VH-VL binders against Chromophore lyase CpcT/CpeT (cpcT). Designs and how they scored, part 15

Target 1, 201 residues: Chromophore lyase CpcT/CpeT (cpcT), of Paulinella chromatophora (Freshwater filose amoeba) (b1x536)
Amino acid sequence: MSASLSQLVHQLSARFNNQQQAFDNPPLYAHIVVNCRPLVHLLPGSLLIEQSYAMDPLKPYRIRVLRAQTRDEKLIIFSYSLSDEQKYWGSVYEPERMLKIEEKDLQAIEGCNYIVRKKNSNFIGEVEPGCRCLVDRKGVTTYIVSKFELTNKGEMRTLDRGHNPVTHEQLWGSLGGVFEFNRTTDFSKEIPYDWIEEWKK

## First folded at step 4 (VH-VL)

Design z20 (from v1 with heavy chain E99G F100S S102T D106Y; framework fv_sibeprenlimab)
Fold by ESMFold2-Fast, scan of step 4:
Parts: sequence; structure tokens; C-alpha cells
Structure z20 (fold): chain C 201 residues (1-201), chain A 120 residues (1-120), chain B 111 residues (1-111)
Amino acid sequence: as target 1 above (201 residues)
Amino acid sequence: QVQLVQSGAEVKKPGASVKVSCKASGYTFTSYDIHWVRQATGQGLEWMGWINPNSGNTNYAQKFQGRVTMTADKSISTVYMELSSLRSEDTAVYFCARGSWTGYEYFDYWGQGTLVTVSS
Amino acid sequence: EIVMTQSPATLSVSPGERATLSCRASQSVDDYGSSYLHWYQQKPGQAPRLLIYGASTRATGIPARFSGSGSRTEFTLTISSLQSEDFAVYYCQQYNNWPLTFGGGTKVEIK
């Protein structure tokens, strides 16, 4: 199990983009950059994730802290919001700013945790059941349905949809399918050896 | 309307290779995975593997690893399944099927099947 | 690999009667409250057709007489008031783990 947790965190620790998909399908897919980078000074498995439009990479439309852990012999990625998100916008590109994030800045978002299963060499994560991962989008509250898959070939595909909390109708998200990302920068070398040793216990 | 149209029946000698095509239409080709499933006469369904047509990423059942190759040609919305070192027990109908990665990952559309007969 | 076992291999029923088909997995096909268990119908000379996905959700266009239930390792497909077009082979399939596996099939034939 510790080997699976380490592998998951290594595969997540990267910059991904969907440049090929966006260029092949300009009207259907926005050009998105996803940065997921180790917060080496926090508890093991802590990652800063920023999702942004490639044309405006310093203003993420979503910023969170993730923490990958094993619970009951299952892989879970816990989701946290930052008390002051704008303060840390674009910090994934500037380690000095990113490393100023403290535990006290994190607010757990129960309902938005990912439950991760391993299928062969791939990892598939889905937001936990219960329709409780709430997000406000342009003044409208929705719950998120989110799924990702990571491969050992540097690929990631994602699905994000927002639903009405009362009627459950889809209000936003991809009607054309999934986003297809490729790893462009490797942040896994920043994972501390201390984390790897802790995961073996 | 979604359609998966496969190439026609093939007769091959033991040791030969066969390449079956599956042409997709009526949807965005790169948004869905394509799986290959075979069925020997009077037998059940056997999963062979899948391909992501966007990335070219593949995953094969261990039984076929080393003998099967799946490829995709985006310009003509066509997936290929090539099986080499054919044996008599490879005689089967080969189906392509569209995989829905969103949600429960079911096969919502299937090709009509391609009969491959391996005989000496 | 997860082994899928269907029973009975052959089920003889009269038109208008209820048919109940069983599918057992060698290990759980559930993942955190969702069942990755699907049912397909196959008529002679044709490709399989999706009937039920996620153990209990009818696919688009599938008549209400088809229903699915179950969780973990035990699943059932029920056909109420069997029609002449329902005589076919039915397969269960798991998508929880790779390799993907199918049951051996249950042939529903006229009594």
C-alpha cells in the first residue's frame, strides 16, 4: 500500500496541459494548465494544485491544497481550501511564495475528498459520494462531480461537472467529454525523502 | 447517430496476422475509449484490451500481451486491432465497443463484429 | 482477475412470465457505494446491447420490464412479463478491475 501512495503522489507531482487537445479542437476545449506541486514543509502528501487558462496562468480559476493519504487501506486525497486564496495565486510558479502556506491556512472541505482506486498501473479518483462538494460559480451554488485518471505514461484525463444541489441537473461542465492532459514538467523530484520513509511505516 | 462499423470477415492460416478496423461516426472520436472483445463460436465474451484514441494509450489483457496491438487514426476516426501469431483457438467474432469513461464505464455502442477464421 | 459466474446457464420461461438471472463476482465489484456491474443482451448473429449499468440503471431505450439489483458480489437481472423479443443470451460484466471480465451468460429460451 505504501508503494501505491508514493506512486500516486509522484504521478500527481507535475505540470500538465491539454495543449494538443485544445489545438486539435479549438471550439470544444479551452487550453488548460494544471500545476500540482509538493508542499514539502507540510505533512506528507501535501500538494498545491492550481488550475488555470494557459493564457492567464497566474490567475487560477481553482486553487486548493490536496493531501494524499492511506485510510483503511484505501487511497484518499483530502481537499483543503486556503483562507486567503488570492494571496497564493500563481505561487505554484514561485516556490518562495508557495512555501509560506501554513497548516493554519488550510480549511478541510469535507465532501470534496477524492477516493482513489488503483486499476493496474493507473489511478482513478472520484469525489466522494453524497453530492456535498459545493462550489459557487458566478453566484450560483453547485455541487461538483469530478473524476480523474493518471497513467504511468505521464497522462491525465479529467471530468468536472457542476450540478444543481436541489434538482441535480447539470449546470456547467463538459458536454463533449473529458479533458486529456500530458505531463510537461516533473515536480516529483521535490518530494522529500522523509515523506517516502514515513509512508513505509 | 453513433455508429461503429467494422471491416469484413477474414480467413487466415495459423501463424499469420490479422488487422481488423473499426470506423467511428456520429460523435467526437477522441472523447471515448474503444475496447475490443472477442467471442468464439458458442462461447462467451472475452475482453482483449482498450485504446484511448486521443492519446494512443493502450491496455491489453495479459493473455494477449505480446500478440495484440491497438492503434488509432484520428484523421479517419478509425481504430485498428492487430492480432499476430494466429492459432485455431483465435477463431472468433471480434467486436469493437465504445467505452464511456464518465460514470460507470459501460459499453454503450458496439460494432457489428468481424469473423476471423483461422484454419489450415 | 475477478471471475464472474452466471446462473443458471439456461433458463426456460413462457412469454408473459418473470425471469430472474443471477450473477456472482469472486470479489466485490463495488467501489465506495457504486457498483461497476453491467448487463448486456445478445441475440444470435448480433452484437451485444447494453441493458443495465451500475447494477440498477436502465440504459436509454430499455423497456421498464428490465430491472437490475444487487451489490458487492451478488447481482440479479429481472425481466417481468417476458416478451418474444427477450429470448436471448444475457451477460453480466464487471468494470471495477482490469482485466475486464464477463460472466458465462444465461440463455433465456422459450418453455
Scores: ipSAE 0.036, ipTM 0.648, lowest interface PAE 7.2, mean pLDDT 88

Design z21 (from v1 with heavy chain F100Y D106G F107M Y109V; framework fv_sibeprenlimab)
Fold by ESMFold2-Fast, scan of step 4:
Formats: structure tokens, sequence, C-alpha cells
Structure z21 (fold): chain C 201 residues (1-201), chain A 120 residues (1-120), chain B 111 residues (1-111)
């Protein structure tokens, strides 16, 4: 299981973009950049994730801290919000600023954790059920349905949809379906040796 | 050994409340959600609700909203399901079952069931 | 809520024969390539036992004669060579939406 956790964190630690998909279908797919980078000073498996439009990469529309761990021999990615998100906007590009993120800045987001399964060489993650992963979008509160698939070839597929908490109708999400990303920068080399040693225990 | 052990059979009169316990052992109590499912004699399975033992958060089927309360005591790895304003149609076997919180893996471990009889 | 319908209500099968049980959902129980559909076996006086999860993955300790298939709204549980211990009631269950719902069950009994 520790080998699977290490592999998951290595595959997550990258910059991804959907440039090809966006350029082939501009009305349906925005050009998005996803940066997921190790927070080497925090507990093993801690990652800063920023999602932004490619034209404005320093102002993410979503910023979170993720923590990948094994719990009862299963892979989970715990989700945390930052108490002051704007303070850390763009910090994924600046390691010295990422080092200022502390445990006290993290607020666990119940309902937004990813449960991860290994399918062949791929990882498939889904936000936990219960309709409790709440996200504000344009002043409207929705619950999110989120899934991802990571391949051993540097590919990532995602599906994000927001639903009305009362009626459950889809209010926002992919018009064309699944977003398809490719890894463009590898951050896995930044994973500390002490994390790898801890995962072997 | 992973197991869920429930409290014994209960006989109640209409209008009373019943509280059934479900004690977990052999696994990390806070890593699995507990569902409550009931079954009337000769009938199918009916989902009542779910509790996250770590947070105490619950989600109940609308049919039971206002009558059911689920709680968890981490110190003794026990979940409780209390059903109030009992009616004869509440006569059933009540099961607790654990599920890894993804909901994808199904309910892999079940309690033995608790028979609750509501009679006048 | 998603309504789960199982058919037939009762299936009479001889030992060694193939049994095929159907489960239909009133709306899709799939999400991003995963089916939130599970199958349980229940024998008289016992708690249900998980057989198949995610439409097609056999639970730990379940014999290879049990298999599941299907997607979206149409699902099938197959027992390839029925043994005496397999006479039981089988339930399908969805977890794509709250509340969780079960089918009415299919009773597999000896001819």
Amino acid sequence: as target 1 above (201 residues)
Amino acid sequence: QVQLVQSGAEVKKPGASVKVSCKASGYTFTSYDIHWVRQATGQGLEWMGWINPNSGNTNYAQKFQGRVTMTADKSISTVYMELSSLRSEDTAVYFCAREYWSGYEGMDVWGQGTLVTVSS
Amino acid sequence: EIVMTQSPATLSVSPGERATLSCRASQSVDDYGSSYLHWYQQKPGQAPRLLIYGASTRATGIPARFSGSGSRTEFTLTISSLQSEDFAVYYCQQYNNWPLTFGGGTKVEIK
C-alpha cells in the first residue's frame, strides 16, 4: 500500500494543462492550468493545488491544500481550505512563499475528501458522497461532484459539476463533458526523502 | 476480527422510543461510516440513515426525519440509533452496517440485527 | 429518489443451473465511469452479505461463480452454476444519490 501512496503522490505532483483540448474546442473548454506541488515542510503527502485560467495563472479560481494518506489500507486525499486564500494566490510558483503555509492555516473540508482506487496502472479518485462538498460559485452555493483519473503516461481527466443543494439539479459544470489534461512540468522530484522513508513504515 | 455487535431485542408500546446500539471492534472506528437499515418480517431492506463516527454528522432518509437520531461514542466505539414515536409498522429487524466512506465499496460488515417489536 | 426494481420476484432454479437476476434503476446510478450499484445476499435469519460492489467487482471471499455486469440503469447478477448454499434472497442497492435505495429483492429457490 505504501508503494501505491508514493506512486499516487508522484503522479499528482505536476503542472497539468488542457491546451490541446481547449484549442480544439474553445467554446466548450476553457484553457485551464492545474498546479499540484509538494508542501515539503508539512506532514507527508501535503500538496498545494491551484486551478487557474491559463491567461491569468497567478489568480487561481480555486486553491486548496491536499493531503494524501493511507487509512485502513485505502488511499484518501484529504481536502483543506486556507483561512486566507488570497494571501497564498500564486504561491505554487514561489516555494519561499509556500513555506509560510502552516497547519493553523488549514481548515478540513468535510465532505470534500477524495477516495482513491488503483485501477491497473491508473488512479481514480472521487469526492466522498453525501452532497456535502459545498462550493460558492458566483454567489450561489452548490455541492460539487468531482472525479479524476491519473494515468501512468502523465494524463489526467477531471469532471467537476455543481448541484443545487435542495433540488439536486446541475447548475454548473462541463458543457462538453470531461476535461483532459497533460502533465507539462514535473514537481515529483521535490518530494522529500523523509516522506518516502515514512511511507515505507 | 472485524465485527459489529448489536444490542438485544426490544418490545415497546406505540408512542414509545427505542435506542439500539452497535459496537464496533477490530478496525479503526472513525474510518468507516455506519448505516442503519431495517427489515420488516417478510419484507425487503429499507435504508434509514447514515452517521460519520468521526464528525458525528448524519444524513437521514426523509421518511424518518424528525423521528430518528443517530449518535456515536468514540470512547467505546459504539453507534446508537434512536427511533421515537413508535408505530406498529416500525416492527422490524434493525441492522447496522459499516461502509468505507466512499460509498463505492458497499456495506461489507453488518451487525447481527436487533428485533424491535411494537405492540399494544 | 432513485427507485430500484428487481425482476423476477422469485426465480426457481435447479442446482448446477445458471441463474440470472435483473435490477433496473429509475435513473442512472453511474458517475464518471463508475456504477454505484451493489449486490447483497441474505439467507433466512441472517444479516445481508455483500457479494458485488461497483456493479462488477466481487467482494472479498465471494466465489467466482458470482458475477455482476451492467451500467447506467440496467444491471445483472449471474450465478453460473448454482449450489445449494446459494438459495437466498438477493438485493441490489444504489448509492449514486441520497437517499440510498434497495430493490425489492429476488428470491432464488430450488425447483
Scores: ipSAE 0.006, ipTM 0.479, lowest interface PAE 12.8, mean pLDDT 85

Design z24 (from v1 with heavy chain E99D S102E E105P D106Y; framework fv_sibeprenlimab)
Fold by ESMFold2-Fast, scan of step 4:
Structure z24 (fold): chain C 201 residues (1-201), chain A 120 residues (1-120), chain B 111 residues (1-111)
Amino acid sequence: as target 1 above (201 residues)
Amino acid sequence: QVQLVQSGAEVKKPGASVKVSCKASGYTFTSYDIHWVRQATGQGLEWMGWINPNSGNTNYAQKFQGRVTMTADKSISTVYMELSSLRSEDTAVYFCARDFWEGYPYFDYWGQGTLVTVSS
Amino acid sequence: EIVMTQSPATLSVSPGERATLSCRASQSVDDYGSSYLHWYQQKPGQAPRLLIYGASTRATGIPARFSGSGSRTEFTLTISSLQSEDFAVYYCQQYNNWPLTFGGGTKVEIK
């Protein structure tokens, strides 16, 4: 399972975009850039993730810290918010600024952890059940339903929907659309050797 | 081995507060959430709320909101559940339970229970 | 909140017989093709014990005579060839929506 954890973190450590999907289907899919980059100075498996519209890449609409770990032979990606998100906007493009993020800046987000399964060479992750992954989007509180699939060919597929916590009505996201991402930059070479060695214990 | 060990039985007067402890051992304390569930004599199970021991974040059932407080002390791997303004109907066995992470979060280990009796 | 209803409240059975317990949710407890419905066994004076999670998966150490089935809102726990140690109260629980809720329990007692 340490080998699977290493593979998961390597496959996550990239810049992804859905440029081809967005240009093929312009009214259905926004052009999104997802950057997921190792926070090499923090605990093993720590990644900064920024999701941005391609037209405004330095102002992410979502910024989180992820921490991939093994618990009782299971793969979990823990989700953390930053106490001052705006301070670190776009830092995924600036290693010196990104590396100023400290453990004390991280706040665990109840209900937003991903449970991850490895199937063949792919990883499939789903946000934990319970409708507890709450996000405030434009002043409206929603719970997220989220699923991803990573392939060993640099592909990532995601499904993200936001629901009204009271009525469960879908307020944002696509009812039938899966976002199709392709890796454009590989950040896996930045994964520290000491993380890999620690995962082999 | 994973164990959750709770504090001993308590007898309280109406209007008092009670604080029940749940000491964890055999696993990484900050990696698993703890829930509290109570059971009145001859009655069913009632979920009260949960705590993330790492962050201190909590989520309580509406029925107990304003009367219950859950806290965690990382230095001794212990979670606490404090219930205030006690009433006779709060007489129950209180259980802590560990939340398992495996695509189906569920309660894999339970404490032995703490009987709290509220009587005048 | 999701209301969990168990029936019957009490089942009187003899050792070696089959017991079938029902659990109904007021709304679906499924998400992404998975059922967040779990079954616990509680013996007098003891803490509950996990039996089945995800509607149909037996927890570690649980005998094969226990089986679960169902989806969405209708669930069943079956105990085949009931043993003396199986006389207990059984609770279903949903873990799809907050607050978490339990059924009222089904007591399986000796006839």
Scores: ipSAE 0.005, ipTM 0.458, lowest interface PAE 13.3, mean pLDDT 85

Design z25 (from v1 with heavy chain E99G S102E E105S; framework fv_sibeprenlimab)
Fold by ESMFold2-Fast, scan of step 4:
Structure z25 (fold): chain C 201 residues (1-201), chain A 120 residues (1-120), chain B 111 residues (1-111)
Amino acid sequence: as target 1 above (201 residues)
Amino acid sequence: QVQLVQSGAEVKKPGASVKVSCKASGYTFTSYDIHWVRQATGQGLEWMGWINPNSGNTNYAQKFQGRVTMTADKSISTVYMELSSLRSEDTAVYFCARGFWEGYSDFDYWGQGTLVTVSS
Amino acid sequence: EIVMTQSPATLSVSPGERATLSCRASQSVDDYGSSYLHWYQQKPGQAPRLLIYGASTRATGIPARFSGSGSRTEFTLTISSLQSEDFAVYYCQQYNNWPLTFGGGTKVEIK
């Protein structure tokens, strides 16, 4: 089954939180906020994503730029880091600051792209194969196994685990397992009409 | 440590309904989907559908659409599968199995099975 | 729906011999460089047990004598040195397309 760029980007463009999961399972799950917001001035499908603890939403523990595109008839979300990450911390809450991000600030993160498939009404994404998505977590380098599912009802499930690049031993992400997010704010109305027109070509 | 424990065997008459339970333990109940798979005596496995216990979202195989209902009770970490308008060909062992995503993941843990016998 | 066909229906193998089980899909179960196919083992009176996921990855606790291979529509489960506890029915399952479908099973009997 082929997937629509427009549908995927609309479903991604939101603020999500796992408040209910964290409340129900306090020893296992931190209360996380994920903001994924269109970078309307950049190439179609560009989104700023910030992941933060709910108690400190302006200091994300992870900030990235994502770009959803079709490549060889496959739906892919390309991952980019920002050359000056801290400069843009919390900018997802401040459109004027967020819109100062330029193409030249983006650095592709090889091996960390998501391959996305549409199954029924849902999108399922996995980080590309090869164990090449390297993340430095407090001075320890791991490769990430990452999966997500998006539903058309405003739900998102994620799994992130880090492994030793040499031994393949899981080093983090074993406690708790899957995070369950619900959409709390809809950013999909910010998607420019010119992106939708470009995707129709 | 992860376990799925199902309710006991049932005997039903044609036209009746049966409700089988599957109680989960040893993991976060709402983080995994539960699928239902049946197996007639001496026959192969047949997938029936799945439920997301957190959202209550369900997806059923077309063959069972209109006769099957899957529900979840978060307070007791239990999933139910109810099959209505029972026929003799519904005689089977019904299994619940844990899946990672909606219908598209490995079944790493299974319940012990519940034999449902439909006889006149 | 994708139809999964397993062969042979019954396989008789002496202890210590290599067993090879086949699974054929009516259309490709590969997508994005991955094969969406699992193998399960079922012993009499028991629930199925996951052996191999993604066509070739052994599940936790599964002995090294079990291996999976194949792509697209043709898949194989191999047991390199059959043990007495390997008496069971083996099922393949695709999870590339809706609905999920299983093969008819291969019964492995020790000679």
Scores: ipSAE 0.007, ipTM 0.532, lowest interface PAE 9.0, mean pLDDT 85

Design z26 (from v1 with heavy chain E99G F100L S102E E105Y D106Y; framework fv_sibeprenlimab)
Fold by ESMFold2-Fast, scan of step 4:
Structure z26 (fold): chain C 201 residues (1-201), chain A 120 residues (1-120), chain B 111 residues (1-111)
Amino acid sequence: as target 1 above (201 residues)
Amino acid sequence: QVQLVQSGAEVKKPGASVKVSCKASGYTFTSYDIHWVRQATGQGLEWMGWINPNSGNTNYAQKFQGRVTMTADKSISTVYMELSSLRSEDTAVYFCARGLWEGYYYFDYWGQGTLVTVSS
Amino acid sequence: EIVMTQSPATLSVSPGERATLSCRASQSVDDYGSSYLHWYQQKPGQAPRLLIYGASTRATGIPARFSGSGSRTEFTLTISSLQSEDFAVYYCQQYNNWPLTFGGGTKVEIK
């Protein structure tokens, strides 16, 4: 499964945008940029992810550290928050700032890990079951439903929704359907050789 | 070896509060969630909520929201479950259980149970 | 919430016979090819014990006579050649949606 882990991390390591979807459906879809870039100085599979509006790419509305690993024959992406998120806003565009992130800055996010399955050349991920990925948004606690699919053609589809923990009513998220992203920049060439060697062990 | 050891039986009057403890040993306390499940006499199992001992984050079933509080003390590897405004229908055995995600999220180890009796 | 319904409520079986227990969910407990459905055994005065997780995987130390099957909303726990120590109450539990929910239990008793 080290080959599948390597493929997953390579497919994640990119800048994606939904420009075509947004242009075709301006009232329904915001123009979003997702940057997912290797944190080469941390443990293998570590990635900085920033999600931002294309109009304001240096001020992400979501910033996280992800760590893709194999655990008990499953592909898992562990989710971490940063203790000082604002300090690292836009750092995915500036490697010198991005590489100052340390292990001690990472806080595991309860229930927000992704279970990933390989289906042929595609990867399908979902946040772990049990509705445990809790996020406070403007004083309201919601649980997150998050799913993604990555293809070997540089495509990514995502679904993110927030639900009331008590009633399960959807409180925020996509009302126009899934977001459709395309890879625009390849960060996979930044994946260190030593990560690939560790994954073979 | 992994063990979860709970505090002893309690007898309370309606309107009182009860605080049950669950002491963990034999594993890294902060690496696993602890869930609380109760069972009324002759009834089935009812999930109450869980706590992450590392972060202190909790999530409670709606039925108990506002009455239940779960806390963890890392220094003594102990989780607590406090239930307030007790009623006779809260008479039950209360179990703590270790939650293991690792693909399917199941309860692999359980405490022995604590009987809480609520009577006038 | 997802409602878990077990049947029968009580099953009377002689030692050496096959016991088949059913668990039905009001909504699918499957996602991305996995079933988030687990089975527990509880004997009087004891805490529940994990038997099967993910619908069909036996937990460590569980005898081969216990097997689980099913998907989506319909699941079965089978005990082949029932032994005296198998007389207990069995519960199914789902983890696909919150709150976590258990079935009402099936009591397997001596005929």
Scores: ipSAE 0.006, ipTM 0.485, lowest interface PAE 11.0, mean pLDDT 86

Design z27 (from v1 with heavy chain F100S S102L G103D E105G D106E; framework fv_sibeprenlimab)
Fold by ESMFold2-Fast, scan of step 4:
Structure z27 (fold): chain C 201 residues (1-201), chain A 120 residues (1-120), chain B 111 residues (1-111)
Amino acid sequence: as target 1 above (201 residues)
Amino acid sequence: QVQLVQSGAEVKKPGASVKVSCKASGYTFTSYDIHWVRQATGQGLEWMGWINPNSGNTNYAQKFQGRVTMTADKSISTVYMELSSLRSEDTAVYFCARESWLDYGEFDYWGQGTLVTVSS
Amino acid sequence: EIVMTQSPATLSVSPGERATLSCRASQSVDDYGSSYLHWYQQKPGQAPRLLIYGASTRATGIPARFSGSGSRTEFTLTISSLQSEDFAVYYCQQYNNWPLTFGGGTKVEIK
C-alpha cells in the first residue's frame, strides 16, 4: 500500500497547466495553473495546492493543504483550509514562505476528502460520499462533486460540479467537459526518499 | 449532439488484420476515454480495452494482448481499433463506446457497430 | 476478474407486468458507498443503450418505469408495467475492477 501512496504523492507533486485546452476552447475553459508542492517539514503526504488563473498566478482562487494517507487499505487525500489564506497566497512559488506553514494553521474540511483508487497505472480520486462538501458560490450554497485522474505521464484531468443540496440538480460546473492539465514542472524531486516510507499506521 | 460513427462492415481472411474507426463529434474529444466492446453472433458483450484520446494511453483485456492496438487521431477526432492475426472466432460486431469517467465509468454513448466477418 | 452472472437467461412476461432481472458479481463492485454497476438495453441489430448507472441512477431519457437497486454483489433491474418497446436483452456491467466485465444477458420476451 506504501508504494501506491508514494506513487500518488509523487504524481501530485507538480505544476499543471491547461494552456492547450484553454487556447483551443477559450469560451469554455479558463487558462488555469495548478501548483501542488510538497510540505516536507509537515507530516508525510502533505502538499500545498494553489489553483490560479494563469494571468494572475500569485492570487489563487483556491488555496488548500492536502494530506495523502492510507486508511484501511484505501488511499485518502484529506483536505485542509489555512486559517490565514491570504498570508500564504503565492507561497507555492516561494519555498521560504511555503515552509512556514505549521500544523496549527490547518483546519480540516469535513466532507471534502478525496477517496482515491487505482485504475491501471492511473489514480482516480473523487470527493467522499454524503454530499457534505459545501461550497458557497455567489451567495448560493451547493455541495461539490469533484473528481480527478492522474496518469504516470504527467497528465491530470479534473471535474468540479456544484449541486443543490435539496434537489441534487447541477447548478454550476464545466459545460465543456473536464479540464485537461499537463505537468510543466516536477516538484516530486523535493520529496525526501524516506518521507513516505517512514510513515506507518 | 454527441455521436460516435464507425466505419463499415469488413470481410477478412484468417491471419489478416482489420482496422475499425470510430469518429467522435459533439463533445471535447480528448476529455473522454473510448472503449471497444465486441459481440459475437448470438453471444454477449465482451470488453476489449480502452484508450485515453488525450494521452494515447491504452489498456487491453489479456485475451487480446499482442493482437489489438488502439490509437487516436486528435486532428480528426477519430479512434481506431486494429485487431491482427484474425481467427474465425473474431467474427463479431465491434462497438466503440464513450466512458463517462466523471460519474461511474458508464458507457453513455455507443457507435452503431461494425460487423467484421472472418472467413476463408 | 470479476464474473458477472445474470438470471434468468430468458424472462417471459406479458405487457403491463413487472419484470425483475438479477445480476450477481463474484466480488464487491462497490467503492466507498458507490456501486460501479451499470445496466444496458440492446435490441436486435442495435448498439447497447445505457439505462441505469451507479446501480440506481437512470440515464438521460430513460422512462421512470426502469429502476435499479442493490449493492456490493447483488443487483436488480426492475421494469414496472412493461411496454412493447421493452422486449430486448439486458446486460449488467461492472466498472470497479480490471478487466471490465459484462453479465451474460437476460432476454426479456413476450409471453
Scores: ipSAE 0.012, ipTM 0.595, lowest interface PAE 8.7, mean pLDDT 87

Design z28 (from v1 with heavy chain E99D F100L D106H; framework fv_sibeprenlimab)
Fold by ESMFold2-Fast, scan of step 4:
Structure z28 (fold): chain C 201 residues (1-201), chain A 120 residues (1-120), chain B 111 residues (1-111)
Amino acid sequence: as target 1 above (201 residues)
Amino acid sequence: QVQLVQSGAEVKKPGASVKVSCKASGYTFTSYDIHWVRQATGQGLEWMGWINPNSGNTNYAQKFQGRVTMTADKSISTVYMELSSLRSEDTAVYFCARDLWSGYEHFDYWGQGTLVTVSS
Amino acid sequence: EIVMTQSPATLSVSPGERATLSCRASQSVDDYGSSYLHWYQQKPGQAPRLLIYGASTRATGIPARFSGSGSRTEFTLTISSLQSEDFAVYYCQQYNNWPLTFGGGTKVEIK
């Protein structure tokens, strides 16, 4: 599993965009940039993820910390919120600001962890079952359905939807389908050697 | 309206190759994987492999590795499955199927099937 | 690979009666409480049609007489009141592990 954990973190450590999809289908797909960059000063597998509109890349509509680890022979990406999100907006572009994020700033989001399986050379992750990944939008509580697939050729697909916890009706998210991303910048070279050594234990 | 329309029946001699097409309509072609499943006469379903139409990445069942090639043409929203070095036991109906990616990965739409007959 | 075994191979039932079809996996097809087990219906000369996914969720447009249950390695498809259009072969499929595998099928014959 150690080799798979290392591969997963390397494949996640990138800047992705869906420029081709957005250009082919402007009414259906917004042009999105996803930055996922190692937080080299924190525990192994820690990544800062920012999701933003390409026209305003320094103001993410979502910012989180992810931590990829092995638990009970399974790959899991733990999800964390930041206690002061706006303080770190755009920091994925400024390493000196990213390095100011501390463990005490992280709040675990129970129910929002990704369970990841390896399918040949690809990784498929989905939010843990139970409809427990709760988020509030305009005073309404929804649960998130979230899934991704990563390939060894720098591709990523994602799907994010919010559902009513009682009726299961979709209340927000893309109705056009899956977002298709391609890697544009590689951050995997920033992964510390000591993380790789730790993962071999 | 989602549809997968396959090419017509083929008759081939042993040792030949066959290329079956699957044309998609009614959805964003590049957002869903296409799988190929075959069924020999009077027998069950056998999974052959899948293709990502956006990237062209493929994954094949080991039994078909070296004989099968799957490709996608985005300009006409069409996936192809080519099987080479045909043998009589390759006589089967070949189906393409769309992989519904949200939730429990399953085949929500299937092509009508293409009968490939291999005879001497 | 995960081997899927269906029983019985053939079921003969009268219209209006209940049919129960079994599917067994050689190893668990569950992952974190979810079952990656699906049921398809195939009529002669036609492509398979999705009936049930995730062991128990009916696909859109599938009549309420079809229901699925089970977990881990033992699964059941039930048709509560058979109709003439239910004459078909039914296949279970696992999507938890590569390669994807199908059961051998159960043929439901309505006299």
Scores: ipSAE 0.058, ipTM 0.654, lowest interface PAE 6.5, mean pLDDT 87

